# VHH binders against o26223, part 23

Target 1, 191 residues: o26223
Amino acid sequence: MKLLWTSQHIKVTVHIDGKVSKMDVLEAIKTRRSIRKYQDREVPEELIDKILDAAMCGPSAVDERPWHFIVVRNREMLEKIPEVHPYGAMVKDAPVAIIVCCDSSLEKIPGFWVQDCSIASQNILLAAHSLGLGAVWTGVYPLEDRVEGIRRLFSIPEHVIPFSVIPLGYPAENPGTRDLFDPDRIHLEKW

## First folded at step 1 (VHH)

Design d34 (framework vhh_vobarilizumab_d1)
Fold by ESMFold2-Fast, scan of step 1:
Structure d34 (fold): chain B 191 residues (1-191), chain A 123 residues (1-123)
Amino acid sequence: as target 1 above (191 residues)
Amino acid sequence: EVQLVESGGGLVQPGGSLRLSCAASGFTFSSYAMAWYRQAPGKGRELVAGISSGGSTSYADSVKGRFTISRDNAKNTLYLQMNSLRPEDTAVYYCATLSEGYDYPFTDSHDYWGQGTLVTVSS
């Protein structure tokens, strides 16, 4: 017998260009997909502020909250990202990108900043999706060439580590939803 | 510019062996996870074998014990040693960087795929 938990019916209402979208939390998690193609439309600053507010609400080890964010809208800077990030080709076509960084001076416990910045990155992806935007996580850490390339491009100091680059915009593709539930990966009481 | 150039494909008899090579340039090869994919007619591309930057390997169930993936970081080259080949191994084999992307196991960017090499197992 499988245990079935009561569904959490949280209704989130978001106003985007005067249109209302409703998505509960489980729907948002299950339908979020990586989006690499964007419409030629600007993303309002108010939506970026909401996304970054959500990013900072994630848990962190010993509440260290080591994250800093760089918001990149400058076209020339966006066009330079693919030169230092081989999988970042889509960034040049995005209206905006967020660079998630760790300020190591804020770290209270060694090594957990990776989990902290991963949580912040995922919250950016979910918040963007809930607001009708598409985004993709492109990895920077732990690839040394990308870390140094991004640091140099954005004048990031040595005690700050660029973790991920997340381009986002209004989606110009719809990859559909995945059904990934696999009961063989669930073990009761022991392996 | 990232380039992946494959070699070593051909016609072999059942039970035979082939070694595929993939020469990489335009990126720091040692820092990337790499993979071999294959595509048979009428099927999608499937992961055959993967190798991390640190050398950890993974294999599809259909090839475990028969295929070996390896890398030579000094030569920027990825290899696939294929032993005990079967007719169902007939496919175009592709070298690729493993995506650090979180929804897809590979990139659909042409810059990060080889052109493919045909392996035909027939008598």
Scores: ipSAE 0.014, ipTM 0.201, lowest interface PAE 8.6, mean pLDDT 83

Design d35 (framework vhh_vobarilizumab_d1)
Fold by ESMFold2-Fast, scan of step 1:
Structure d35 (fold): chain B 191 residues (1-191), chain A 123 residues (1-123)
Amino acid sequence: as target 1 above (191 residues)
Amino acid sequence: EVQLVESGGGLVQPGGSLRLSCAASGFTFSDYVMAWYRQAPGKGRELVAGIYSGGSTSYADSVKGRFTISRDNAKNTLYLQMNSLRPEDTAVYYCAARGSKWTYPLSRTEDYWGQGTLVTVSS
């Protein structure tokens, strides 16, 4: 057997369909950009599973966890999304989209499901970025016409509210990072 | 009762070909996402290839270009065409099915598994 040995260097590598992901949390947060142009490449199911696992790890008011997710890969369905979501034109060009939904029957505190689904949506964006994918959050709730359009298109029950549509894929654009730190928005002890 | 029955495994020489079949019964096959997994001696079970009802496919990097997954909804059968086989492809191959729902509660847990079929690549 191996003798006693220690390493001061720890390296975590995730292999997914031959891909390697090593981005730390702060790097992911700082370098994530909205991506609206995608390569004509399939996103492996394993990556979608990792992204959805991360989505469900967000904090939720009184742990109500009201989120449900619809994964859309069908090209005809993706092409119909812009018909009910005017600012979702990029969805038709994505290999896959995730629809974040709220099951209102799971809500314990009125109104907090919006924060819960927002957190899940952001986790999807960060997880996708950390795995070498690009994504963008397209808003559905609270725009009534979009909510009902998406509901009809995907046969979503009346007690479930579609919150966001997030197309994702391998990025076909490389926007630069942003320096958004503004010390004037930080107040010490008092306003 | 749902059943998945694999066939087509066996001993083959390096560079050879095999076609695996998975006969499905007890559910509406055309509604299900189907996949092939394998487990090599001393290793965990890994996804080899997947196929959605709409025809979209995914492949592990190690088999891309050599293996082809396909389905015949009229015959309720899933296939894996394995070409240019290598000794490292030696494993038990499993057929798996997942419901048509695209919600996350079904995305990681396969609904049904076959018993597996052994593929041995050696001279």
Scores: ipSAE 0.000, ipTM 0.146, lowest interface PAE 15.4, mean pLDDT 82

Design d36 (framework vhh_vobarilizumab_d1)
Fold by ESMFold2-Fast, scan of step 1:
Structure d36 (fold): chain B 191 residues (1-191), chain A 123 residues (1-123)
Amino acid sequence: as target 1 above (191 residues)
Amino acid sequence: EVQLVESGGGLVQPGGSLRLSCAASGFTFSDYVMAWYRQAPGKGRELVAGIYSGGSTSYADSVKGRFTISRDNAKNTLYLQMNSLRPEDTAVYYCATKPYSGRYLTSKGFDYWGQGTLVTVSS
C-alpha cells in the first residue's frame, strides 16, 4: 500500500500542479502553429477549463466582456460543422471544439466586440499550445452563411453572434517554425 | 431536487485536522463538478477546492499541500481532508455543485449550495 499509494500520489500531484508546459510567453507566441490533425485522445475537462479561463482574461473595450463559449464534444455535432463551414473539415476529427460567441446585449461600444472575440480566440490558441494541445481558428463572422449555419446547429439566440469555431486536441502533426519578423513594417517616431 | 448536506465541522486546535463530508442527493452525482467554498465573518465566499466529474482537482493557493478534496461516487459523497489547520482557516465551509458545462472552477458559477458547516481553529 505504501509503494502503490506513493506512486499514485506523485502522479496525481504532478497532474494537479498543471506541470504540462514549461514554455515561456515569448516562446509560446513564436512557436504556436495552426494544428489541423489530432490524435485519437480525449482532452481532459480540466485543460478546457484552463483554456476558457485564459480566454476570459483578455482586454475588453469598456470591460464589456461580451464573449460566451460553447464547448462541443458530441461527435455527431462536430461532424455537422463542416456542412456549414467549408474550411472546417478538420473539426469532425477533433475530440473537442470551442465556439466563441458574442452576446450583443453586453455590448457597450458598437463594433468593439469583434476585437474582444478575436482576443478571446487568440488566447484559446495560445493557452492550448502552452498546455501541449494544438488548435486552429476557423472563421465564422463576418460570413453570414456560416453565422446562420452555426446558429442553427447550436440553437444560438438571435442576439448572440457566433464568431469562431476552434477545434483542438493533442497534435498529430508538427509543423516547423516560422521566421516572420519584418523590420520594414516598423517605423521609428513617425511613419 | 438537489440537496447538499455538510457535516464534520467543529472546534480544533492549530495544527490539527478535520474531515468534512457532503452528502449529495437528487442528481447524478458522478456527472457533476463538486467544490468546497468557505466564508469567514465579514468576508466574501472563496473557493477552497474543486473536483471535476473526471476526478481532476484544483486548490486555492492558501490551502495547497494542506487540504485534499476527494469524492466517492458510489456513496454520493464529497470530502475535504484538512490538515495543519491555522486560525485563518476559521470559516463556514460550503459544499457546492454544478453540471460540468465547460465553465471554470471559480467563486462564481456554482448552481447549488449546502447550508454550511462551521470550522473553528482556536486554542
Scores: ipSAE 0.000, ipTM 0.273, lowest interface PAE 13.1, mean pLDDT 83

Design d37 (framework vhh_vobarilizumab_d1)
Fold by ESMFold2-Fast, scan of step 1:
Structure d37 (fold): chain B 191 residues (1-191), chain A 123 residues (1-123)
Amino acid sequence: as target 1 above (191 residues)
Amino acid sequence: EVQLVESGGGLVQPGGSLRLSCAASGFTFSDYVMAWYRQAPGKGRELVAGIYSGGSTSYADSVKGRFTISRDNAKNTLYLQMNSLRPEDTAVYYCAADGWSETYLPSDKYDYWGQGTLVTVSS
């Protein structure tokens, strides 16, 4: 998909459940969890547009910004993703998925597209969480079988590399918290 | 409640074989990346083998050609077939499940761990 959104200049009313939009950046980072169970509820296009805008705001090596995004809402296509992605079973139950891709022709520094697409993927997860949605990063690159499976399924050109598949929806689960702070990984002044 | 229960460890002579099993419950087994780790006395835990839900596998260089990881999603069970065992394979073997990341098999922070099963290779 080359058209990222269709209602760019149309004023619409979006109803957002809860007050997750009040979440500050630190809270969003610390409380984001992988969500694999979704409500049978459509995600408005306006929320997807906001998520993709956030994805493109990440830092990029030499500002190469090599990312492209495929937005998948078609149920038949979502149901085919698990056939080429071994851990993509939850994708068939999601109302929408975003495929993060790298256009290698936009790469200015060899290899840094991986970091660029990783940052974009994380921004998608954080933006989704801040908007009251749940999402999970399912890995594609560097697993050759997944890369080629996704490429074939979505007619992705040879110079474009599918990086991740991120299903999104309103969460139907609330996983427990993780306390990940480890002071032994912090070194002052030197190793 | 999530549980991973290993079995099949024991004492075996060099050159022998053992098959480890890990029975999983309390989560959707088929959706998780599963792995075998081991920890020898005085060493940290190291990845032995990993397997994706679709069956693709990864092995540590030290065990390639000798060990085979497999899974039975219908039985919620993970296996490790260990052949041509050596004294250096002596360790506690742990079953692990990773629900946090699908990008990498190596992980120091798996969500769920079993209690371990001891494998001793000695005459």
Scores: ipSAE 0.000, ipTM 0.195, lowest interface PAE 11.8, mean pLDDT 83

Design d38 (framework vhh_vobarilizumab_d1)
Fold by ESMFold2-Fast, scan of step 1:
Structure d38 (fold): chain B 191 residues (1-191), chain A 123 residues (1-123)
Amino acid sequence: as target 1 above (191 residues)
Amino acid sequence: EVQLVESGGGLVQPGGSLRLSCAASGFTFSDYVMAWYRQAPGKGRELVAGIYSGGSTSYADSVKGRFTISRDNAKNTLYLQMNSLRPEDTAVYYCARGTSYKLWSPHTQYDYWGQGTLVTVSS
């Protein structure tokens, strides 16, 4: 660890040349794909920690950061998710899933929690990909039946809203990358 | 050492067609935005057509429907197929390497240019 500066409980570390992440940011964004098939292989807790650290680094409206996360590794619980989420069948085969939640008591500006939790969800997908894992965002909010099903299954209190369920693991499929750049959607100076 | 070498220019009558080629070397061609510019006698350079690294294309209004830009990443070659040529298309045509996806921005930079190839549309 190279320490550049320390103030109280805050430390600044410098990433030196040759010790940077294996995948650059643009490559991670452009090559990330939804992965729904996983190896029967454990995901180390250290990787989950890194993913959740990255999830919490997203921008948030008025810095409200309303996100909470439930990490699910219990096989019986993972197997019950498809019962309350009809398009979440792949979750039962994943070694772990992260449930992104909004604690409404932390909301400082009405309505922006959806954007905050979307940002956290995307950061989970990108971080997982950069670490050699595959993941997929399965939608919970705003589908009322899924919200209440997930809330009941994980004993989530009424002031907390489950937003997404993201199963992840080592990928057992390798879809090709997509080239989605469309310059006709870019307007210079005005519409 | 980056090089861009245009070819395929010449004299053609109005309504005719020409195909321009640009041979690129000294860089990873597939990673870059490539463009065709032209400079008519007594005028400044104008962007004719561009092609992004992902293959998406964009054209000046004056050439839409008549010109087609394409690339062959395996051959490191950029092409411009010019159909239904008009006297006002008479210009020196330049191949250019772009540094950003904002092809039509007044501040989009082109860091390397070819020597140019003359296209004359005249009866």
Scores: ipSAE 0.000, ipTM 0.094, lowest interface PAE 20.2, mean pLDDT 83

Design d39 (framework vhh_vobarilizumab_d1)
Fold by ESMFold2-Fast, scan of step 1:
Structure d39 (fold): chain B 191 residues (1-191), chain A 123 residues (1-123)
Amino acid sequence: as target 1 above (191 residues)
Amino acid sequence: EVQLVESGGGLVQPGGSLRLSCAASGFTFSDYVMAWYRQAPGKGRELVAGIYSGGSTSYADSVKGRFTISRDNAKNTLYLQMNSLRPEDTAVYYCAAEHSYTGDFRSLPEDYWGQGTLVTVSS
């Protein structure tokens, strides 16, 4: 008989309002905000690795897991993103960005790659927040001009679809809290 | 105080045209990404068209080729030219502003909204 042990739960300490605290999943979800202003401070490779590990842990339709990631740290390349993504101006000021892509050759069920890449994008945002970083999801797909612009800029093959551009860094802003709970959107038993 | 005031809505027959205007005050208009959203009865609010401070534009697939978004920074005014109107374009149309360096309309941390203008397309 073989006995294998392969799982480990790691808790991460996060800085909240200048103080160090441990953040559980619900707290991370409720306190995550889009961050568009970043400190001029390097993000360690170890944190990027943790974020990408979390990105790949999302559920995927028929376990197709079509996501690929481009990590961009080159300042010249980051400065060119706003030229092909009009609403990505903040990317040029970020120390790093992650481009979430779909490899269409890995798709097993038509269309569900959009949900898969959305889940991966959200996991990046939550993981970044849990590690004391700020990030924002800037949309690429399904806007054809942005898809083509990002593809050309990063030499992305035609069978790969750029989905989102997520700049991240240590936050240089502290937006207020959001109270988004709306009980009128909850229906019991029937509409 | 930030104010966005939409105008130009009304009743029009299918195939007709309308031009919506949004008068903005209380902020530096030229720095903001401006957008038109709409909400039809029984549906959620959806992005129709957006325009970056530099003039770059984006459109929802359902309106591409029929609607044109534009801005006049000297007059602090946003426009939406709507051509070849269809019954499914019937909605309340809203003007929105987001700082030009804050990114995509899908993430609206401190956006500003107008009161809306009703567009009805029917025979």
Scores: ipSAE 0.000, ipTM 0.114, lowest interface PAE 17.1, mean pLDDT 82

Design d4 (framework vhh_vobarilizumab_d1)
Fold by ESMFold2-Fast, scan of step 1:
Structure d4 (fold): chain B 191 residues (1-191), chain A 123 residues (1-123)
Amino acid sequence: as target 1 above (191 residues)
Amino acid sequence: EVQLVESGGGLVQPGGSLRLSCAASGSIFSINAMAWYRQAPGKGRELVAGITSGGSTSYADSVKGRFTISRDNAKNTLYLQMNSLRPEDTAVYYCARIESDYGWSDTPEYDYWGQGTLVTVSS
């Protein structure tokens, strides 16, 4: 079997003369892992604001920026998500979740909103990781039962499409890093 | 706690057949994608066949046309019908449940694995 890394590489903290440094962009990309176990600890609103700012800075098709976000902190609402999302059991244990949505009225070119919302979702994961949090992307669109379940649960209007549910919190698990570089998937100049 | 229990392995001669079963407990089987993996002596784990919650199937090229994956949601059971067995099919066969069949995860999608069932194909 594969050897599992046990050390945490999500943040490098060096305390020199009171200075603390966080990970750089490449380190954040390479060490981000899906986190499904969270500490019983609140996430400050300031960090959620930074994450959502980062989410909105992604590119979108013809700059349509169709994304909207629902921030869910209410425990009763978080506990209902697994009822409509069969693989979202971890959401009930998270202190907060972000639901990424597409407002179809903002769409300028057909079909690219899926890529737009994917970019926003990945930026949420990377930003969370860079801030010492863990998160996981649970899929909603294009699974019709999940889309309808989430829409009903959060009173989302018909012209808005729930795309992903991302629970996040301070991690209570620490998977190692992955070595995923595969040169066989890189083709120079032609297939 | 989810439990997967494989059965049906054994010793068979080349050209023979076996049917593997995987009994699932501790979760709702019908909403989950399922797969069969195998691990031959001295080799890594290899995906053999997969089946989605909706019944769509996929197969490794090495077993296509010889193996058939199926599920019985009423019995919470996954099957692998193996025909025209070859010595190269000798392996421990594992049942796995995909927790997020359309998820965007960098962890293994298979959170639950059985202990495996040994299939030996020899004369």
Scores: ipSAE 0.016, ipTM 0.331, lowest interface PAE 6.9, mean pLDDT 82

Design d40 (framework vhh_vobarilizumab_d1)
Fold by ESMFold2-Fast, scan of step 1:
Structure d40 (fold): chain B 191 residues (1-191), chain A 123 residues (1-123)
Amino acid sequence: as target 1 above (191 residues)
Amino acid sequence: EVQLVESGGGLVQPGGSLRLSCAASGFTFSDYVMAWYRQAPGKGRELVAGIYSGGSTSYADSVKGRFTISRDNAKNTLYLQMNSLRPEDTAVYYCAASTRLGYWKSDPSYDYWGQGTLVTVSS
């Protein structure tokens, strides 16, 4: 099958095959790691489209789905992100980044947009991992300076709140998986 | 009648490997949380590794990266692959089965226990 997808400057029709991992949901959740080093390889637009589709499938409070996404591929713009996000240095080396935003005009229950955008961010990380890519969630909200910096850099309207910046690429590091299961955090019936 | 029968124990050199097996019968194996416990000479019984019906695993810090727990629901068998064995791994290893996750926190009251298999790590 072929998909037609448009970047900011280019319209491309491609096959979506190769390098798609056949990973079950639990394997994807348990083996996903934060990836901060990327190969000098383009991420096909059809993979970003699949990732964004997965992001929008997350549950949201009263189905408000307040998320908007900015896809950044422009090298000059990616290089400016560390100027407003001190711990986002890896973003400049990524081939692409997704900025997860909340449109506050879509919010129906005050404050739940944070959970909604967290769910969307996690779905981006899991989808990227399942497709053979690496990604990392770099925090924006609720840090005022980062929110304002990202807003100004990408001309984001005042009613829209930048939540996270997620660089993505083919991984250039393999940190291995973690066994994080802690039975001391599970309580039966009562605390 | 429920039975858990361990096998695969023995004498091994430091740095060596052993695979323990636990053959289960008399209950619906696939529904149970399965675990390996060990008891070293002069010490209390401790959890080594656990595996849930869905495949989620838990390991004692002392064995993480060296031991791997796995299960074969079609054969009603639990395994413990032990690599890079150390003298302090010397113990009787017990297979255990429970329906409940909540017992992982302490010395658990498991529903069923095996007889144990001795593992000795020495030159």
Scores: ipSAE 0.000, ipTM 0.083, lowest interface PAE 22.3, mean pLDDT 83

Design d41 (framework vhh_vobarilizumab_d1)
Fold by ESMFold2-Fast, scan of step 1:
Structure d41 (fold): chain B 191 residues (1-191), chain A 123 residues (1-123)
Amino acid sequence: as target 1 above (191 residues)
Amino acid sequence: EVQLVESGGGLVQPGGSLRLSCAASGFTFSDYVMAWYRQAPGKGRELVAGIYSGGSTSYADSVKGRFTISRDNAKNTLYLQMNSLRPEDTAVYYCAKQSGFTYRPSYLGEDYWGQGTLVTVSS
């Protein structure tokens, strides 16, 4: 009995009759990996809607919920992203990308929108993983050249700040899971 | 000009079936989310079923398991197969084209509506 074969058997059992596998929250958090290689398969629009629904469920400072999302499926537009984002080369090969943005007019407390948009971005990654997709967070803010490049490419208004670009698709790689638990980073009662 | 033309409505007995059709023209049908809405006498319009360009579907709880939405992109036609009809299903049924940047019909509402087709379920 090998661990890998046991995990594969569990996945096959859960995916019977072509249904999406289900995982609990802890499993999703622990097994999510950055995916940068995608199958040549379109992502159903229903799955994108489920991911965006989950993205909007994150907590935000003073309930400001400043996030807006741009969904990009147009191949020509996806191919232009690497021109303004040097670490976004994989985006051109993804069937779809989500751009997470902050509408500064919705900001109630200065600076917390960064945390709000980070939470939304992580929820996108977790939701995608739970639905059998792979995704990766490519950073835009606070790098001014990337912010302005993405803004101009997608005609984003001046009061809206692009925060992250998240390509997603069915994974064409399996990097496996990491055990990152480090008890030396946990302090009891005081430092 | 966008045009949506519904057909297939009529009078049926409880437990009966009807198939509604919607012929679409004036836009690239395959690129848009399409939906069926209905309006019963004295009520507002409500979403019955939606279908994405890729074929994924969504249903109101009241019709789930009884109605099936489908599309034929080659023929620019939307369908609603209605089975196990009940008096509560009596309404004018409307074909609708989704607008905006969302993929779900329930988000922004539709830019364009057909003229409607009447479905009456009575014993």
Scores: ipSAE 0.000, ipTM 0.206, lowest interface PAE 14.1, mean pLDDT 83

Design d42 (framework vhh_vobarilizumab_d1)
Fold by ESMFold2-Fast, scan of step 1:
Structure d42 (fold): chain B 191 residues (1-191), chain A 123 residues (1-123)
Amino acid sequence: as target 1 above (191 residues)
Amino acid sequence: EVQLVESGGGLVQPGGSLRLSCAASGFTFSDYVMAWYRQAPGKGRELVAGIYSGGSTSYADSVKGRFTISRDNAKNTLYLQMNSLRPEDTAVYYCAAVSDYWEGTSRLDSQYWGQGTLVTVSS
């Protein structure tokens, strides 16, 4: 049973809208894990809309907001992603994937679109986790073979750059917690 | 102390099979992406297969359909079942524990490596 293994803290804290505090946000950040195994369940469009709303709320250099998103639910298309992305095998098993793209025509300051799309990708991962979903960031840019492979599969124009492919769904795994805090990486006042 | 200890390598004829094992200790095995790499004579180290904490797998095109990676989180052990072995599969096979959970990036940089186990496919 899935309920037997569900953390009450995660389930109650993350899933209760309107009761999220600063500590609840920190817990969500600290407990988010990459999820690559998904239940055979559809993700409602309402949840995808909430995730994409959160994705667009990140800071963007000079407020350029260059991101566009492709939502992929078509099984045949999801099954073709591993052919052009060597670490994207899990995508074929996901009910949906989001492709984060940069429209270069919206870029106001050269090069910062990479940071803008990274922020959007992280917000997708965190928002998915907060809604009881699991997701994983699979890298596309700056690997030209992956960029061109994804562009070809999804008919993406040359002025648009696919940045990441993020499969998501209801998690069918719980990898546990990680302790990543390293005080040796913190320097006071100077290096 | 973190240790990865490979076993199961050996000499096998073309078309034969071998099962490699990797016993892990000194870290929370279930939290790590585990992978098999190999290094053939005169070549660099290449990724053969990866398995995520939840059991999702990925394979190099050269081994798809012939090799199967699996893990037993209760026993802290990683496996590689190798079938239909070819002379070009001859290499030292390394077990790796990947600390980076952003799998799908260009680098599958392993934090911990085993000592390797030699697989020789010849008549």
Scores: ipSAE 0.000, ipTM 0.180, lowest interface PAE 12.3, mean pLDDT 82

Design d43 (framework vhh_vobarilizumab_d1)
Fold by ESMFold2-Fast, scan of step 1:
Structure d43 (fold): chain B 191 residues (1-191), chain A 123 residues (1-123)
Amino acid sequence: as target 1 above (191 residues)
Amino acid sequence: EVQLVESGGGLVQPGGSLRLSCAASGFTFSDYVMAWYRQAPGKGRELVAGIYSGGSTSYADSVKGRFTISRDNAKNTLYLQMNSLRPEDTAVYYCATHGKSYIRYTPSDFDYWGQGTLVTVSS
């Protein structure tokens, strides 16, 4: 039995340069960090394609899948984001950003689109990390001025709500891993 | 009506070079991912190289460093420059477009193939 206490659940990811790394889901979740400094290096469209595929695989309330994505590579547009998002200064230095949006016409249950778009945003961050990229979630909704500013900047229709702006690129920083486990936040059977 | 017409195939000696062309019509070429596939006799079709609308490229490991895919959006033409050709590169080469992704090839209403062009690498 001692020799049978093992499980092989290693997953592999392929980096843009053809290098392969092994990172399981728990490792990806625990080592993902917000990255705000990027190399001056383009992210291949193939990697964005893979990230968006992963983003759309998240669960959604009553399978409404209300998400739409805007991929922004135009430097002039990226440079305008900090004008309408005060904490989005790093976006102008990123080679690409993804704007996660909700198409309210696809919403089947009121309010759950926020959870749906949060799941899509997190999947973008994890997928980017697994592919050797760095990313950060910058909040848009529910801050009315940011929602309005992003909508205006990207010509987003009234029935579509911008949720988050996620710049991404090859990381130019390594902030290290955090140990955030707090057992005092776990309650058994009752509060 | 979408049309893809390949040209440039032929017989070449090992170590030689060929450039394939694919003339596209009937769709907004610049907006779509283009790809080259090949099929050797008795084998299944395999992806050789792909190119996204913005010019990012991907290659099969067997051709990486030897083949170069490129596009000319003004001429609606896709190219495959094949260098250092090997006998195992012998195949019918197909130009294809499946929409905005070639990684997730799924049958769709936008699934178009050329007729193919034969490349034979032999002494």
Scores: ipSAE 0.005, ipTM 0.395, lowest interface PAE 10.2, mean pLDDT 86

